VH-VL binders against Large ribosomal subunit protein uL10m (mRpL10). Designs and how they scored, part 31

Target 1, 224 residues: Large ribosomal subunit protein uL10m (mRpL10), of Drosophila melanogaster (Fruit fly) (q9vpl3)
Amino acid sequence: RGKINIQRPKAPHYERARVVAVTQPKYPELPKAKSCFKTRAERTQQQQENPYNEIIAREVRNWLDHSRLVAFFHLSSITADDIFRVRVQLHKQNLHLKSYGSKIIEQAVKNTRYEAIVPLFHSNHCIVFSPDPEKTAALLRIVRRVPQMVLLGGIVEETMLSRNQLVAYAQMPGLHAVQAQLVQTLSQAPGHLIQQLQAHQNSFVQVLDVHAKNQMNEETPKST

## First folded at step 13 (VH-VL)

Design ja5 (from j19 with heavy chain S28K)
Fold by ESMFold2, look of step 16:
Structure ja5 (fold): chain C 224 residues (1-224), chain A 118 residues (1-118), chain B 112 residues (1-112)
Amino acid sequence: as target 1 above (224 residues)
Amino acid sequence: EVQLVQSGAEVKKPGESLKISCKGSGYKFTYYWIGWVRQMPGKGLEWMGIIDPSDSYTRYSPSFQGQVTISADKSITTAYLQWSSLKASDTAMYYCARLGYESSLDYWGQGTLVTVSS
Amino acid sequence: DIVMTQTPLSSPVTLGQPASISCRSSQSLVDSDGDTYLSWLQQRPGQPPRLLIYDISNRFSGVPDRFSGSGAGTDFTLKISRVEAEDVGVYYCMQYTHYPWTFGGGTKVEIK
């Protein structure tokens, strides 16, 4: 089952809808005093298109641009105490939990390769950002004990990954370990091997840059 | 060099408002939380609350919920602690501290002494 | 709320001798992920607190090797192997495993 864990059933829909309706009684606000001929839909649309929304969208773009790990979760009802505990656990690992409205996400990824993530935000959600893709294993370890957070997929090193691909990525050796092994191999290489590597420098430098996380240089002609 | 610099000492009367500041420098301000800690004269430390400056997510200690406001302005890398109406019992030293990843409250401000007396 | 009880309240120590400070929590500080967020702070006279030890036993940057932390569950210890003049001050344990975050009452280290 993709949406519901039958072994751990959620509260009935009518109970959730009833609680939400009590806490968000929007329908009486339309009559006499506030309705200068604006519908609730028009007010919602205007609020979402205001300059504040663009400021928040710009912040989301900034997090996307500076995060080598981004993970998307469905977020079920969770207490303030539980979400605080999870935020602390994640922060301890340089993982940054945030939530944004779907319209804000849509604005943030407009004209980017990440537009494909917009459908993930039709329901209640949260996003985890980190500059450290090697923290993927720690992320999954922390959230496996948080049934309210259901992994949908992610972005690692600017590549979109499904849930299964992200889990597989987390099982790989850390990039620092791979990088350290490469440095050790190059340091111990005989002189003729070093000459061979230099002769094929275009392709080898590209491989090292990918593994060494030198992807900050977006304009290397040798990477093509 | 990570540094938290707090605003100067304050002398106030009961009922007055006050906003003290904590300016962070030498690190990416939005990647770390800022906590506020009270130390009453001759007493120990009390956690007041914490803020994530990136989205203004805040959590208060129950003892301080509704008594103070914690906020941040990330454009000037500054966190704030604010009272709308001071009480004499608010007389204390107030510290800000940064919550680091893979550490804890790792860098502390120099403190702001607040004295509230009639 | 988690109560953090420190002993002793005061620890007069001869220069060059060891000091040991105990911190006991009212319940386990092990979180759901198996981690323990217990740290030790030092507050020298007239100064703000500074971090010494985090995660029970990890020394923070710039903290001398004479400081060490140990413990598990509810019982934690800070040791100073050879007390120096600059070690005078009040030492606090702090937990942030459980909301709300709490500190111990402090232990004053003094030179005899």
Scores: ipSAE 0.811, ipTM 0.925, lowest interface PAE 0.9, mean pLDDT 80
Fold by OpenDDE, look of step 16:
Structure ja5 (fold): chain C 224 residues (1-224), chain A 118 residues (1-118), chain B 112 residues (1-112)
Amino acid sequence: as target 1 above (224 residues)
Amino acid sequence: EVQLVQSGAEVKKPGESLKISCKGSGYKFTYYWIGWVRQMPGKGLEWMGIIDPSDSYTRYSPSFQGQVTISADKSITTAYLQWSSLKASDTAMYYCARLGYESSLDYWGQGTLVTVSS
Amino acid sequence: DIVMTQTPLSSPVTLGQPASISCRSSQSLVDSDGDTYLSWLQQRPGQPPRLLIYDISNRFSGVPDRFSGSGAGTDFTLKISRVEAEDVGVYYCMQYTHYPWTFGGGTKVEIK
């Protein structure tokens, strides 16, 4: 069993590294005393946000706010024809594939609950949006046959999920089905309890009846 | 009710530019794609191309690639088909149609007749 | 490009009688997921096309039950069980499995 090199652990696979980076708790940075002098970095950040980028950023926010399912993908080299095919397939399922630059995403999610997704956008990426979380299974089915699209993670019902968690979610029965099962289970529980309670009572009554019958038989004088 | 309303008939000369419109209503315009179909006089239907109005992603038929431009303005829920230079051979009826979910081209515009004559 | 061949070109039909239109594709319309994207459209005289059938056999909303679609792979059929006067027009099959999307040449349904 090869000695785990604890001094220089092998860098985790790129996908795992990204997920770990996103799941790291962000502790509020102590307010750095804003020196009165805007650092060159702050001045460069004040580079006049292209009004166009702001418009696109608002659009991204709108998609995020109105989607109950959001999935993040790494996009490798893919042909225009293949992209079109996938987009059409997704569209038919009310799944909307979009591609945005990393800067646009950063701007869109800045100071929002979605800020944690920024580390996922270091390379070519696409996002799939849907108002219907039940379409997760359909999404995974479609992209399974597209090797150029690698699932990184997603957001379902405002909860951030890893790749594995999304796969697990897609395999779960719908909420209504689960609720129905719960109701059935709960409705059966009192019946079982009553049966168990009654079973003990019935057994006790039977024992008492046997005892009473035995006593009556002993008191019947053998009429010689 | 879902409706696609196209601009009126056009009579043009060869070499002129033209932009016709298709306005969607009764649905969320950015969630559905808009396709364009040509029908020459007395002929069948020909696929031209399609646009996603949400991000203006466009895919043309090879036969119409470079011949026309498909665009959309989502702020006014309108798709466009335009020519930079019309030819007599462009004389046709042009239809816009919506690509539906789990369906095909489910709603159509009334058509725009374009006549190009010298 | 996928060629869609419709037969017949013209179908004169007596009112109340059935009609059948065939559409054949030059290659299979089944995609990698096993889905087939074939639709039937009706175009009445002077009107825009109307969707009748999508995904081979599904009737679109508002389409009468006298219209039915069937087929698989490369061969598809539209049937009208009882032709009515309002059914006069040109019918088109459309494939959108492969790009570019293509239409059949059309079948004209007329009343005898």
Scores: ipSAE 0.862, ipTM 0.944, lowest interface PAE 0.6, mean pLDDT 87

## First folded at step 14 (VH-VL)

Design ha100 (from ha1 with light chain G31K)
Fold by OpenDDE, fold request of step 17:
Structure ha100 (fold): chain C 224 residues (1-224), chain A 119 residues (1-119), chain B 111 residues (1-111)
Amino acid sequence: as target 1 above (224 residues)
Amino acid sequence: QVELVQSGAEVKKPGESLKISCKGSGYSFTDYWIGWVRQAPGKGLEWMGIIYPGDSDTRYSPSFQGQVTISADKSISTAYLQWSSLKASDTAMYYCARSFLYWGDFDYWGQGTLVTVSS
Amino acid sequence: DIALTQPASVSGSPGQSITISCTGTSSDIGKYNYVHWYQQHPGKAPKLMIYDVSNRPSGVSNRFSGSKSGNTASLTISGLQAEDEADYYCSSYTSYSDPFVFGGGTKLTVL
């Protein structure tokens, strides 16, 4: 009884080989185990589809749409206690301190005029909202006393302002005051112009008078 | 100009009620805190409490909680400190002071109200 | 009762520099940079001299300076003048519920 060479089995008879070939179960390729690690793209897509995120994003949009003053801050080593303290004081001035995740902000401002603010939200940030742009000075006055809050910029009356511009804005008189000043300036402008014109005329006349007097003195013959 | 003007000196007996006032002018009264500070004769400053006239948010020092009432009438830019029943130990100078922040500095002070409680 | 500790009295000669200390705890001066200093002349209301440890309000002389280390804040008066003779009080923020605490005060005498 010949030792069945299991290492090099003799090729089966042609008919048997055909049967074996046809009867070989085609095992479906086992679905490659979906890597438990969702690709960054899949994670991002899943995060975008989170209904909760959408709700919060809508909230953010609502704040943006109804705020005439929006200020962006970086938070540096600020404690919850500090945030609370500042929030309370800001609220007294109808300033609303909010903190949102960067992804939520991105979603909120997507396809809006505010999309340019997205780069500001790379780290710990907060946003202050207010319906009253006149509170800008109060806002800056408060946050100046909080070194952990660093002003990055803001939006006032739908215009994006740099930090410096926001500071400058806060130093400006109110709209009514500016209007009053403008009216005063406009009302004084004609008077000043007239005064300047008259001054030149008067000066000219004086010069002419002096010249005339000098000529008269030269024409008076020394009666010897 | 920012000014806090307090009511005049008071002489009272123990058990009497008293309400003193602090009127602010030259600024938005509702946007600042008003604090009350007691100074007993020859003693230091003691914080009593603070009120935000804009919403009447009031905070008291634990030592003065229940002993006094702080209030404000924003319509006339006036803050009040009141006692229901005075004690001899309430004899002191009382100052009102303005602060923009509830953790901040008192930048303007009233002239003080001397309260004397003597039998 | 949270109290800030100040020396009862400090003295100096005209032209000298003096320092008044204000010692609190890790829950007030040690925790926050909201220490303020007040000057009070006899029979007068207190005047703010320093806010937030080292800032001077408008109109306050540059002879007044403030600093903080640990739980102790300090008021330094340089070039001491006769007019500086007064009581000095420190204050600090403590908590939301009890925002302010004063020191016991320091009497400064100019000799």
Scores: ipSAE 0.862, ipTM 0.946, lowest interface PAE 0.6, mean pLDDT 88
Fold by ESMFold2, look of step 15:
Structure ha100 (fold): chain C 224 residues (1-224), chain A 119 residues (1-119), chain B 111 residues (1-111)
Amino acid sequence: as target 1 above (224 residues)
Amino acid sequence: QVELVQSGAEVKKPGESLKISCKGSGYSFTDYWIGWVRQAPGKGLEWMGIIYPGDSDTRYSPSFQGQVTISADKSISTAYLQWSSLKASDTAMYYCARSFLYWGDFDYWGQGTLVTVSS
Amino acid sequence: DIALTQPASVSGSPGQSITISCTGTSSDIGKYNYVHWYQQHPGKAPKLMIYDVSNRPSGVSNRFSGSKSGNTASLTISGLQAEDEADYYCSSYTSYSDPFVFGGGTKLTVL
């Protein structure tokens, strides 16, 4: 019986305990190292025996430190197969879909400028990280067709943006698209042929200058 | 602006090999899936498979798994559909089409390549 | 075996409205809103008309609309014109391993 074993044995144990209490000073009966309360070393060991929280928090810190785009989403109920499909599509655009517990997020951003994001993780959520802020348009284009992911806001180039600000940011053309339009505009300009002729003339002038300098040097040799 | 241009019509005999092409232009070729769709004469559309040229991720319809090979050369923005051994039932129009999403719509289509397999 | 079911043909007079149905299962149209409609004129490639049940791509007339109820998607063409005479196909996402299925097609005749 558990009560009998806990008291064990009731009569001999109780009499043995009373005899021990009478004959032993109270001080030795409560040794600090042998008490039910954990020692300082035991508390430190138990903290170290749960290493997954620290490893995952370091992962989150690394993502935050190396991501120029971070987007936060509320995540509605979704099957594991369907979220996997979305993760694969995002990954093709260098967009990395992650989910972490709110306590892990708190630990990861503690004593950083990003502590303000912690309230976003009190409910079901996911985060997208990317080193490429120009992928914001691709992210929103993908997620717009994933109704289970609802954009809450984000961080771009270390600046916190609301949902509307992030959407507005995504509408900016990419650098490569702007460069392509500039080249097309310059190629259509009336002066394109003139620029080529001017470059050819400049090259010819440079050849004549070198030749003229060589002729002057031959006529005035330096002694010594 | 966006254009998918396919190779020309082919007339082949059963047992011959064939490789047809689909060249994309006017967009970032490596950011879109390219799918292949078959249409037998007077019949409906059948999807055959899809490739993401950016990483060569390729999926096939179960009906066509092992019967065709889909590939892409991203350096020339071209996707390919090839048979090692044609059969008469392969006579059809073959379209390439692009999709931004694996679960999405085909928003632009090539003009089609007619493949005729007959004696 | 598993395909989306469309009527073989439908007809209407100019100016009228017609609806083309596309019936799937609880694993495709009943599960997802990734239902798309394509128009194909004879001898031409298909053209996307509606995506994600009800969205029109740029350049598609607002005479084309889409809807879904349960396992059935519908394409509606209002103000029917002679140019609308074509074959119409629905498609749906199904699974990651086999992501696309087409309906059998519906021939629209404008009388």
Scores: ipSAE 0.757, ipTM 0.883, lowest interface PAE 0.9, mean pLDDT 80
Fold by OpenDDE, fold request of step 17:
Structure ha100 (fold): chain C 224 residues (1-224), chain A 119 residues (1-119), chain B 111 residues (1-111)
Amino acid sequence: as target 1 above (224 residues)
Amino acid sequence: QVELVQSGAEVKKPGESLKISCKGSGYSFTDYWIGWVRQAPGKGLEWMGIIYPGDSDTRYSPSFQGQVTISADKSISTAYLQWSSLKASDTAMYYCARSFLYWGDFDYWGQGTLVTVSS
Amino acid sequence: DIALTQPASVSGSPGQSITISCTGTSSDIGKYNYVHWYQQHPGKAPKLMIYDVSNRPSGVSNRFSGSKSGNTASLTISGLQAEDEADYYCSSYTSYSDPFVFGGGTKLTVL
């Protein structure tokens, strides 16, 4: 009896082969694993009808409406861990880091005064919200230590600011400080005005005195 | 001017409790982390823990977890390091230091508090 | 305990450049650019010399510089002066749960 080659078994007899062929379990074609990658189109269509998107969009609007400071950042090769780290630190300063999809942002700001921000959201991005515009300096201080976060611009007190303008804003004295300065300046203004008015009066009096002295000297007859 | 002023040197016996303090001034105390660092005599710096006085968020080094308590009173801009029961091995210089970021640098340091635990 | 590794001592002559290394792991120095250097003179509190690998705080001499390669950060002191004699410590961010780790320290002697 020849060594049964277990690696290349001889083809079964025709009848056996037929039986085997007929009895071969027809395994249903495994449903083609729908590539979890929903096509961009399918994602877009599903996103439009997803009530969840509207909820999130509303959330974004709410943040925008209640924030006096909004800053937009591009994220460059940042990890979730990094984002988390930064988020924690930002939160300590009452700065709220959020990340939303571009479509959600578009939906959120559509037909609003914030619509102009849409072009900023073409890539990975995050938004930082704060009710306190005075935290701008703190925000920038934190973000400067995170190279993966690139400031794009922001909104402060309902005014859209460029990156440079935000930086400039952060360097400005606080509102209270400015107010104090203003009050000081205003308080000094009357004094300065009085001084200026008095200066003119004094100068006028001096001129008159000189004139009077000159007249007196002319009226003094040269006693020959 | 930013300053961290620590409490004075302490001489204690084993088993005694101790609370040392670090008072910050010249800055917003609630906006910065305060870290505690131990330095045993002739040894290196050891990070013990950190607290954010604004919300009292506290983190400990694993080596010091459960061994000490870090706290802060923001009303008086003071951070504390506390032992319930001192050991001779706790003999060290203790520094408090300020950091804006919990992953950042300690930019200002207290003068240190020497704690001596001897029988 | 996760500790950063520093040489115990380094020495140099005045005017020379010396480098102090700080070696961590892929989870600390290798992962983050949050390495800081401190100078400590005897009997004094540490002073921040470098933050975030290569940045100098205000008031720190430009003779101090920092760099990083892989898991190793380096402090370079150029134009070594007598006043530079001190202990130097590196630190690094490690994790959210354990934010800070110090190196063992390096004693710098100026010969």
Scores: ipSAE 0.867, ipTM 0.948, lowest interface PAE 0.5, mean pLDDT 88
Fold by ESMFold2, look of step 16:
Structure ha100 (fold): chain C 224 residues (1-224), chain A 119 residues (1-119), chain B 111 residues (1-111)
Amino acid sequence: as target 1 above (224 residues)
Amino acid sequence: QVELVQSGAEVKKPGESLKISCKGSGYSFTDYWIGWVRQAPGKGLEWMGIIYPGDSDTRYSPSFQGQVTISADKSISTAYLQWSSLKASDTAMYYCARSFLYWGDFDYWGQGTLVTVSS
Amino acid sequence: DIALTQPASVSGSPGQSITISCTGTSSDIGKYNYVHWYQQHPGKAPKLMIYDVSNRPSGVSNRFSGSKSGNTASLTISGLQAEDEADYYCSSYTSYSDPFVFGGGTKLTVL
């Protein structure tokens, strides 16, 4: 399949079996038929697939299809006033801060190359969408002074990028053809292309190391 | 290279109107907030208000709400502070300063405009 | 609306280290790391010396450093020099409706 396997933070483990187990355990009741447990799981699935979820999932698909920049963040505890000021500041740069439930994200990316992003949304999160990939530098400049938003990675020009790759993209010169080629080169290879990328592995490490140091020096707090 | 150049000193009488300016250069003017800061003679700094010239989003300090008008003309990279009717208590030095973030630092300041109101 | 408290004056001899305090509340300095310090020489505009508690802008001497503890931020000037004689102001972010507050200022005298 055409999925991109990039490094991502692990989502919390929330299994459907836990939901079924929470539903009224009684002892010492006889084991219920397997159809009973399937019926519970089936009911939960049916509640998750109602028409309202499909409408919101289409909204997410529309954002993904029309955004040349998508960035994913873990969101720490934050007041309504503080997230509002951040949303307003981002919006001034054509950066659109959104949050969606994990089930809606899963439905939105089903049968797409973006299915790999679903685990990112099992914890508290937010997403920034933009049609302007050149706004990546502005995005990072804003959020490095917002401690509650921790960058996890993103999508640029339909290519999934890790946190370090996104930072490297933001620091590259503004020649569009060069930036597009660099993003494609930095993307994690499909299994069929592993041999080609292993031949250039040292080059990629050097590029990422330089860009990571520049990002840390410019955006991290330091005592010098 | 980044510069904020303010209009020259003004001597006015109570009741007169006044509009002072702050022209930004060497950076993307519409991507930064412009704040106005008052400093009465021998006194400290007081925040008056802030504007985002890109969309004219404007916020005033409660102490100055309704007392002044802040505006910008992004076509000439200029922010303005204006009074419809000056008071003697408006005698002060007025600075403009820029900030990238609404919650951020003022990293560049204009040279100041001295406004003297007396009669 | 909210005033940050600074000492009216501090003094020190050349070569000494001095510290200027800036005390706010749990709604500003106690909540955020958006505390900034400005230096103002007589007749001149303020100059940013420290941002976000402890960061120095390019071109600012490493003799200037910042820190905070609880509701109090501090600016420390080591190796005090004659040109450090100036007024110093702290500022902080507080809320979206009234985002900036300045301290009353501290006159530093180099003896």
Scores: ipSAE 0.699, ipTM 0.871, lowest interface PAE 1.2, mean pLDDT 80

